# VH-VL binders against q9h9l3: the designs that were tried, part 232

Target 1, 176 residues: q9h9l3
Amino acid sequence: PRKMVAIDCEMVGTGPKGHVSSLARCSIVNYNGDVLYDEYILPPCHIVDYRTRWSGIRKQHMVNATPFKIARGQILKILTGKIVVGHAIHNDFKALQYFHPKSLTRDTSHIPPLNRKADCPENATMSLKHLTKKLLNRDIQVGKSGHSSVEDAQATMELYKLVEVEWEEHLARNPP

## First folded at step 13 (VH-VL)

Design C15 (framework fv_amlenetug)
Fold by ESMFold2-Fast, scan of step 13:
Structure C15 (fold): chain C 176 residues (1-176), chain A 120 residues (1-120), chain B 108 residues (1-108)
Amino acid sequence: as target 1 above (176 residues)
Amino acid sequence: EVQLLESGGGLVQTGGSLRLSCAASGFTFSDYAMTWVRQAPGKGLEWVSAISYEGDSTDYADSVEGRFTISRDNSQNTLYLQMNSLRAEDTAVYYCAKDRITIFGPFDYWGQGTLVTVSS
Amino acid sequence: EIVLTQSPGTLSLSPGERATLSCRASQSVSSDYLAWYQQKPGQAPRLLIYDASSRATGIPDRFSGSGSGTDFTLTISRLEPEDFAVYYCQQYDESPYTFGQGTKVEIK
């Protein structure tokens, strides 16, 4: 009965040689896949590498982007106290500079029953694209114009819903 | 020079409480995540708790969740660990450490540690 | 959680010899988010290496780190008397932060 949301973030390269990943977009959807938040976010540091092929971020998106500190505050208000679903979600939390309680975190890259349904080794880390194709028969992250964080967040929620009952029962008996 | 100085350790009875403090100097305290790491006598390192640079986000090891509370006062450059419902297994030297980056980095500077002994 | 296993548990060597310490992760560590610490008796740990291979400020060049994914190594090319200590690896890829159990480098 706790409220549940799914999140996906896009990062750009900052720092020396663009090796630091900085938040540049965040999308959050509710249980039904409706968008609760979707903003381009301006990093506090100079962007060295837009990583456009994967992030979909271009210089034009930064012109009216929300400054990092303001965006972070808005995002944390949405996430706090909720079950948050993501794929390799630790990367999103790092980009947000945020610790979310383990008991309220659901990472679709680390749910053994989900891999089982996809005919993958239970402890392997499978990509969101692969799991979505295998289990939902849907192609996401198509082309070379970058990923849609809205599309990724929606797919992540739908994947979690396939194992929700089973996994919540497991967590209730085996608390994190 | 970066310095972290822990205080507040001591002998306490099982079920008791202690409040640890860490005074920070030599860097912009409000820009960095902070952590507590403990070490039981003769044992290895165990991460206990972390707090974001603004103090608005916290994390805890399973063994201390619900009993310990990490907090910070950026105006006084001080990190705290409120320890409640102490158990014998909490006996350890408690280190205050600075994250090298804002969050989820290695710990580049450590305090001297403060000993907490929990007995029945 | 990511479990880190260090080997050997104890390494007995003489000054001037090379020390090679291993750290293996139960799952892949992203972006080489792996650090090495040195701890001497009665002292706090000291950061030696971060991001698997980057030497921390003030650390002598006889210390080097290597590896990626699940297999990481700390090498001390020529042991000095002050290098006899316990060494810990640590991952900061995901919560909870975890440390290896430690490798003690002791004088033979």
Scores: ipSAE 0.448, ipTM 0.817, lowest interface PAE 3.0, mean pLDDT 91

Design C16 (framework fv_amlenetug)
Fold by ESMFold2-Fast, scan of step 13:
Structure C16 (fold): chain C 176 residues (1-176), chain A 120 residues (1-120), chain B 108 residues (1-108)
Amino acid sequence: as target 1 above (176 residues)
Amino acid sequence: EVQLLESGGGLVQTGGSLRLSCAASGFTFSDYAMTWVRQAPGKGLEWVSAISWEGDSTDYADSVEGRFTISRDNSQNTLYLQMNSLRAEDTAVYYCAKDRITIFGPFDYWGQGTLVTVSS
Amino acid sequence: EIVLTQSPGTLSLSPGERATLSCRASQSVSSDYLAWYQQKPGQAPRLLIYDASSRATGIPDRFSGSGSGTDFTLTISRLEPEDFAVYYCQQYDESPYTFGQGTKVEIK
């Protein structure tokens, strides 16, 4: 058996004109929504754009933040060999600079039954905020202070649990 | 000058095995993800496998998963592709290529390629 | 997996003409993680454009890329004799990495 976790990352802008997305926070929760990891992470490059409206990251969070290489090692120890749930999770793996096996990856932005339950087109990419409101009757990412990666990871796990039995059966019959 | 040189290609029978090597020079090999891309005669490009800069993370195309293994030796600046249970459909020129950044980038430098021919 | 479809399959033009090559993705490519490569017979591919519109080192300014989401274009403003080749688009937004089937630019 393999354990299942959900992940959500916050990124800041680095590089020319702040166009590069660099990891600045990562939250990981277990199946029940308990926090396994939640740290601010210091990018190795100069931060050009904190993207605070969306990331919730401010300069003060970078003081004493965990350096990227150390944080990455800690995170990969949690993810390796586990089923990892996320929303548009390819962005999180890109920020972590990590290839996770697709057979162990569950992306709630690309699960047709989940969209169907939300009365959305099966092949559309719906936002986490929209799916959470429609299916869990909960408002996340509220206000102007930025997103909580813990809140987002918890919502993502709960969304996956709504279709887990059906989707795991589908994947067993149709391996990714 | 960045250089990538593939070797190990040749003629092999279906069900056989072959190991490809790619010797890298002109850049800090351990800072970049590496990939294998193949091209069947007269056909387009198909990504095969990728490996992170430290070798701690690998990825494979569905068509080769379970049969091919990508690995690297950063002390020797060499990338490998171990190919097992070869099929006629694996016949292609195999290129090694360097990621432009670290991982999940485009491929900025390519080797000359090595031909693998699988026949019964 | 993201499927990339290139059009036309073959483009027959004369030196000095403008070439416009299309690449359409089956789903949106985030942050323009799309590249264009040139390949001549018997040679390895050469990176031309990355991040949809950024020209790679040493690539002449007659090559330009544009587009976002699902629709991307490579433009060669004035074809030179050395530009007759096969061109491939590639996405690196998500695994597996995928390439288009290629567009051959040939002399008329």
Scores: ipSAE 0.491, ipTM 0.837, lowest interface PAE 2.3, mean pLDDT 91

Design C17 (framework fv_amlenetug)
Fold by ESMFold2-Fast, scan of step 13:
Structure C17 (fold): chain C 176 residues (1-176), chain A 120 residues (1-120), chain B 108 residues (1-108)
Amino acid sequence: as target 1 above (176 residues)
Amino acid sequence: EVQLLESGGGLVQTGGSLRLSCAASGFTFSDYAMTWVRQAPGKGLEWVSAISSEGDSTDYADSVEGRFTISRDNSQNTLYLQMNSLRAEDTAVYYCAKDRITIFGPFDYWGQGTLVTVSS
Amino acid sequence: EIVLTQSPGTLSLSPGERATLSCRASQSVSSDYLAWYQQKPGQAPRLLIYDASSRATGIPDRFSGSGSGTDFTLTISRLEPEDFAVYYCQQYDESPYTFGQGTKVEIK
């Protein structure tokens, strides 16, 4: 499982009334939870809503942030050809403007065995916070100062590792 | 005005190849993901493939993966679909369409479509 | 993959009547990433509604979209002759993009 990484992105609101989600931070960890990438990212458009309660992003983080085009290139070099684990990962890929192969994507919000272990309906989309508390007995996203994308990426990898053997066997028999 | 014009459709035999083109005008082509959607005679819409604005990432429906290749030339404002190992089930009108926002959005503009007929 | 199921398959109505079209998703569609398209015979689809409830440019206000999660509705408040067509819903929440099978709105 050395060719596997976990990702979590934070987005801010841009565009009319801040309705557009633009990438403002990205964290990537390896299989063991070591940080491979963690940068604040400057959107090319004016930030209307920092969404700080959820994103943890403040204006001060934008001062020395990596411009979007440069950050995107760095991130894609890390993700390309690897199994990428995330939670509701389609939102991260949207923010990155990137199509990652379905066969190499693992979304912990859509793994029925993981929901079963947490005593949740297998077709429900459970939050990362709920699954982490239920299965790892750990509180993440604590407080109102915003989420840590590093913490979320690490938790996501650990959640996947709980079902990795079972799920990879399932995928080998039922290719995505 | 935004315009998308498909070409390259026609009659091909099972196992053959065909390359579709979509000429785009009226917008900054390199800012938007592009997609191919097909429709078999008398049937509904089926998404086929998509490509990011820079052309550096692609996605495919399971039914065409390994056989079709989507590509783009931003200098010529043209989208392509290379179709190999064609099957009777690939018979359809093929539409190119523009993403409304940048990627993973709905499709706000569509071409007129080009008919591909695969027969034995 | 998210499977979209439209109902009814065919809706037979007269001009001036209200049309209500349903689209159900096999799993929750986040952030209302659902669109509706109109297709007339021999023509390409036309975007009507995006983000579940936002009208696309040039679309008359008799067309409205609503819903969230797994249940979405397209409403045509008062059918005009040009509204008799096939309507498709589409989700863009996750790959692969998927469309419903379509609802045909035909003249009674």
Scores: ipSAE 0.582, ipTM 0.842, lowest interface PAE 2.0, mean pLDDT 91
Fold by OpenDDE, second read of step 14:
Structure C17 (fold): chain C 176 residues (1-176), chain A 120 residues (1-120), chain B 108 residues (1-108)
Amino acid sequence: as target 1 above (176 residues)
Amino acid sequence: EVQLLESGGGLVQTGGSLRLSCAASGFTFSDYAMTWVRQAPGKGLEWVSAISSEGDSTDYADSVEGRFTISRDNSQNTLYLQMNSLRAEDTAVYYCAKDRITIFGPFDYWGQGTLVTVSS
Amino acid sequence: EIVLTQSPGTLSLSPGERATLSCRASQSVSSDYLAWYQQKPGQAPRLLIYDASSRATGIPDRFSGSGSGTDFTLTISRLEPEDFAVYYCQQYDESPYTFGQGTKVEIK
């Protein structure tokens, strides 16, 4: 079986209206939850909105942040060839300006067996916080100081592990 | 002036192969992601495939995944689409499109397209 | 995938009238990553609006985009003869980057 990693990114708002989501932090963990990567990242454009209450990103974090192009190269080296697990992961890939193969992508926001296990509608999009509470009896993203991408990546991996066998079998029978 | 010129279209039998090219000029080709969009006769637009500015990342529509391959040669300012195992439903005008930003669209410039006809 | 449904299918109007085109998404489009294109017969599409409400370079003021989430609108304040064409919306929030089926604006 292929190696598996989980990823979570925090984004800030750039562009004239601050509506462009730009990568400002990326965390990657292995199957066991060990941190493989965790860096603040400097967007190429001026930050208009730090979105601190959600992202946890502050201006001080950008002082020694890794430039985007450098960070992207580092991250892609880690992701290449692996099964990548994430929650609403299309947002992370967009921020990274990177397309990971669909067959090697696992999005915990779109896994019906996971929702079923949490007594949620199978076709609903549930938050990472909700699923983590229901299935792992753990509180994440608490307070108003912003998210921890490491914590979120670890939770995402643990959630996927709950349904890994079933879902991998499903995907084998129904390849994307 | 930005210019995109598609070529390589034509008539091909079902199961056959065809390679499209798009010659770009008027901008720094290597700085922008590129995309193929197709339009069946009398129908709407369909996104087909995209490639990052440096060619290190690609994406495909489910309808063409495993059959089509997008690539680029930045030294020649050219975008390619290798189409294998062609089907009747692949019949369309294929447009080369420039992404406005580094990746993920929208598309601020389009070529005039090249017609691909797949017959049984 | 995100399905974009445009309405109406055909809009018959006279020059000088206001045109309102709708694009509805099957799920929320993040960061307003929604574009509008114009296509005339025998021509390639042309970008009109991006990021839901930003006008592309060289596009006249009579074209405007609005909306967020799942509902987006393209407005042509006063139709010019050259504005009669097919209009497409497109999301670039999530792959595949789908288009709407199009709205034809024709002369009454």
Scores: ipSAE 0.015, ipTM 0.577, lowest interface PAE 8.8, mean pLDDT 92

Design C18 (framework fv_amlenetug)
Fold by ESMFold2-Fast, scan of step 13:
Structure C18 (fold): chain C 176 residues (1-176), chain A 120 residues (1-120), chain B 108 residues (1-108)
Amino acid sequence: as target 1 above (176 residues)
Amino acid sequence: EVQLLESGGGLVQTGGSLRLSCAASGFTFSDYAMTWVRQAPGKGLEWVSAISDSGDSTDYADSVEGRFTISRDNSQNTLYLQMNSLRAEDTAVYYCAKDRITIFGPFDYWGQGTLVTVSS
Amino acid sequence: EIVLTQSPGTLSLSPGERATLSCRASQSVSSDYLAWYQQKPGQAPRLLIYDASSRATGIPDRFSGSGSGTDFTLTISRLEPEDFAVYYCQQYDESPYTFGQGTKVEIK
């Protein structure tokens, strides 16, 4: 019965030339936007590029960061069996090294009614920042200090709530 | 060094069941997601199913969801695909393949495949 | 799902010639999560290129990948006899994983 959470992850660059995206922060909020989880996460590989402008992650955040394997276990306990909302959520699941059931996944970057409400092409992939500004009249991801995954997860849940009734009805008639 | 060997293929009737196995060696099996990819005679590659390194998360192509179950036994270095309610269009060579990085990567090693023929 | 369309369907070329194979995605592939595979008759596919442009271990320099977003290219600079095969592109940006329909490189 509508056990629903929203997630947003921040990734840093690891591997050759920092091309690999490794989980470095995860925020999970409940239906009302209350924080259920928000931890900095230490990748098992050497961090080559903090990608600070986008991730908001700096070297000091790694000092008390939860090791990846422990964080992953904690996060998966929260996600398992729940409807998980995210924006371009496939990137978050990749960073978590986790397959979440498609029937329980809601991606606000791929919900045609949401784009329609924002006066955007239904099948275009619009940024979270754009949809949040258009539909919630809020500015997120402001400045060059990086994104707040808590802010992004909260915005994502709020966006989903705008189309929840019609989208859940659509999914019930057209199961993924 | 890395080897993947599929087995369990054969002839089965429409509506029947079959279980495929993939024996892995030459790498730390429990560190990598594994996948099944099939190829119908004379056709291209079609991804079927994937399983995470620990085996606690799985994914399926729409065409097999609810009929196929992927699983693994990390103590035996073996990947499985349980196929139920088989249809003629499931006829294909089934390949076992290893994720290159851990999960959501390309497939760097493949087995030689096992043929599954579904007929009425 | 992301649909990958390969072109041409068949390339008829001679050894020593350059082969250029195209793969077009129905929507943008993030972070260049695109791979190329080679498959010879009766054999399993072999990974050639990953992350759009990185050569897999043991793959000769004559193979190169390029592109981003929706348009990707595999180039074989000078075909060797063993390069006549079917080539597939694959995206691993999002589930479900999808492959192109294949391009057959055959001897003229």
Scores: ipSAE 0.281, ipTM 0.775, lowest interface PAE 4.0, mean pLDDT 91

Design C19 (framework fv_amlenetug)
Fold by ESMFold2-Fast, scan of step 13:
Structure C19 (fold): chain C 176 residues (1-176), chain A 120 residues (1-120), chain B 108 residues (1-108)
Amino acid sequence: as target 1 above (176 residues)
Amino acid sequence: EVQLLESGGGLVQTGGSLRLSCAASGFTFSDYAMTWVRQAPGKGLEWVSAISGEGDSYDYADSVEGRFTISRDNSQNTLYLQMNSLRAEDTAVYYCAKDRITIFGPFDYWGQGTLVTVSS
Amino acid sequence: EIVLTQSPGTLSLSPGERATLSCRASQSVSSDYLAWYQQKPGQAPRLLIYDASSRATGIPDRFSGSGSGTDFTLTISRLEPEDFAVYYCQQYDESPYTFGQGTKVEIK
């Protein structure tokens, strides 16, 4: 038996022309959707592009943000040894500079039964917004002021719970 | 200028052990994930293992999980691959490769490779 | 895991001709996280293209990459003698990182 959490990260643009994605916010929720972690994070490099339309990050959020190295340590302490649920989660792990065991990773963008329940092709990569609307009848990532990583993490956990029993049984028979 | 130099390859018996090293220079070693990729004689490329820049996170191909251990010494700019319980199918040239970005990127620099031959 | 299938296995052409190499993924590759490598006999692979279409440093403009989702293409517009080699595609969208089986471009 392992504890399960869901994660969603927001990234800003750093480096040449703002093309590097650097962690600027991370939200982690438990199985019931309660927030375990939600912090703005200060990248070690100069922010070129806040990507506010998607990230919801503004310069004011950086004033008292947790430095990347400290935030990363706190986050990894929460994730280690747990089943981690996310949507296109490799992007979150990339921003955290972290390898999480495949056997303990659940990516809701790559679960065929979940797509099937949404009447989508089983091997397609569907957006979190689309799956949440189709299966939970809820609109997320609305407006032009950026996404809420807490809202996204909560939606991701709820989506996984729709297929948890059948998918865990599948993984037990077909280990990753 | 970026340089990666592998060493430690050789002939080893099935069930034996071998440790590979990769000496890195020309970049800030601790900022980049490092990877081992192997190529069996006359065959294609196979990813083996990767390690984060800080050395606190790693991943393995299913074929080597539990037998190989990746590690790094950032003070010496050196990457390692400890290979235990070697099998004939582990025979390959082993390449050390640098991530282009920091982690989960393509490999922009490769070493020349070191040959590992496993015989019965 | 994402399986990459390259075609053709061998491409026999003359210098000056155009080479078109295909790489097909078993599932969609996100954000075009696909690279192409060139390997000559006895040498390590060399990165040619990353992010499906971006040319790596020092790579001649006769090399170009295109495609998205599951279908990707490497094009060499006019083969030079030094271009006869084996070419591999690679995805870095998810673990484990996987490579195609390779396409050998040989002199006709």
Scores: ipSAE 0.587, ipTM 0.843, lowest interface PAE 1.7, mean pLDDT 91
Fold by OpenDDE, second read of step 14:
Structure C19 (fold): chain C 176 residues (1-176), chain A 120 residues (1-120), chain B 108 residues (1-108)
Amino acid sequence: as target 1 above (176 residues)
Amino acid sequence: EVQLLESGGGLVQTGGSLRLSCAASGFTFSDYAMTWVRQAPGKGLEWVSAISGEGDSYDYADSVEGRFTISRDNSQNTLYLQMNSLRAEDTAVYYCAKDRITIFGPFDYWGQGTLVTVSS
Amino acid sequence: EIVLTQSPGTLSLSPGERATLSCRASQSVSSDYLAWYQQKPGQAPRLLIYDASSRATGIPDRFSGSGSGTDFTLTISRLEPEDFAVYYCQQYDESPYTFGQGTKVEIK
């Protein structure tokens, strides 16, 4: 059996129009919710939009932020060989410029049994906030100060644990 | 000048194996992700597999996962694709492509491709 | 997976005319991670446009890309004889990084 970790990243806008999502914070937790990694990350390009209302990232967080290349190396060491759990995780991998194997990836935004448990349409894409409220009776991403990537990663892991047995069996019968 | 040269294609029976190679030059090989894209005769393009510059990250299309293995030797500036349990639908020209920025694409340089024919 | 549907399947035009090619995605492509490629018979594809609207190095300015979300367009302002080929769109927002089925631009 492989070890599992959950990841959540916050991104800021870079590029001429600020449309490029660049990694600005990454949090990784283990199966028990213990924080393995939580760092502010400095994008290689100029930040055009901090997206603070969602990301929680402000300019002062970038003063001593870890350079992207260094952070990426640290993060990849943690993720390598693990089953990685995340919500809409393709965005995190994209920002990391990291291509984790699909067979070792678990995206809680695309797990029909999880949606079913939350009385949601199985093929719908539900938010992490909604699923967390419905299934864990916990409020996350509250306020206007932006998200907490640690909180989000922990919630994601807890959600996955609710359907882990069923989903792992499904994947064993239907490998991606 | 960037150059990519595929080799290893040929005729193989269903269930057989084949290993493709792509020799790269004209750029710092280890700095860039590399990708395999294939094209069946008279058909469109299909993404097959990609690997990061250092070889520490990779992924596969559903159609080939479990059968194909992507790898690279940065000391030799060579990209590989080990193809096992080949099927008729794997018949295609296989292109080696250099990723422009990320492991996800786009692809700014392509080889001329090598033909793989799988017969029953 | 994100399915990219290109239209029309074939576009018959004369040199000097304007060509408009469409690429529609089954879901939104974030960060405009959409590329266009040109392929001529017996040749490998060539990158034309990336990030939806950025022209690759060495590509003439008669080629332009536009669009966002689910709808993207490649425009050739004035077709040159060498522009008659098959054109593919590709998204690199989400794995698998799918291509459209292609649009053939042929001489009328």
Scores: ipSAE 0.005, ipTM 0.543, lowest interface PAE 11.8, mean pLDDT 92

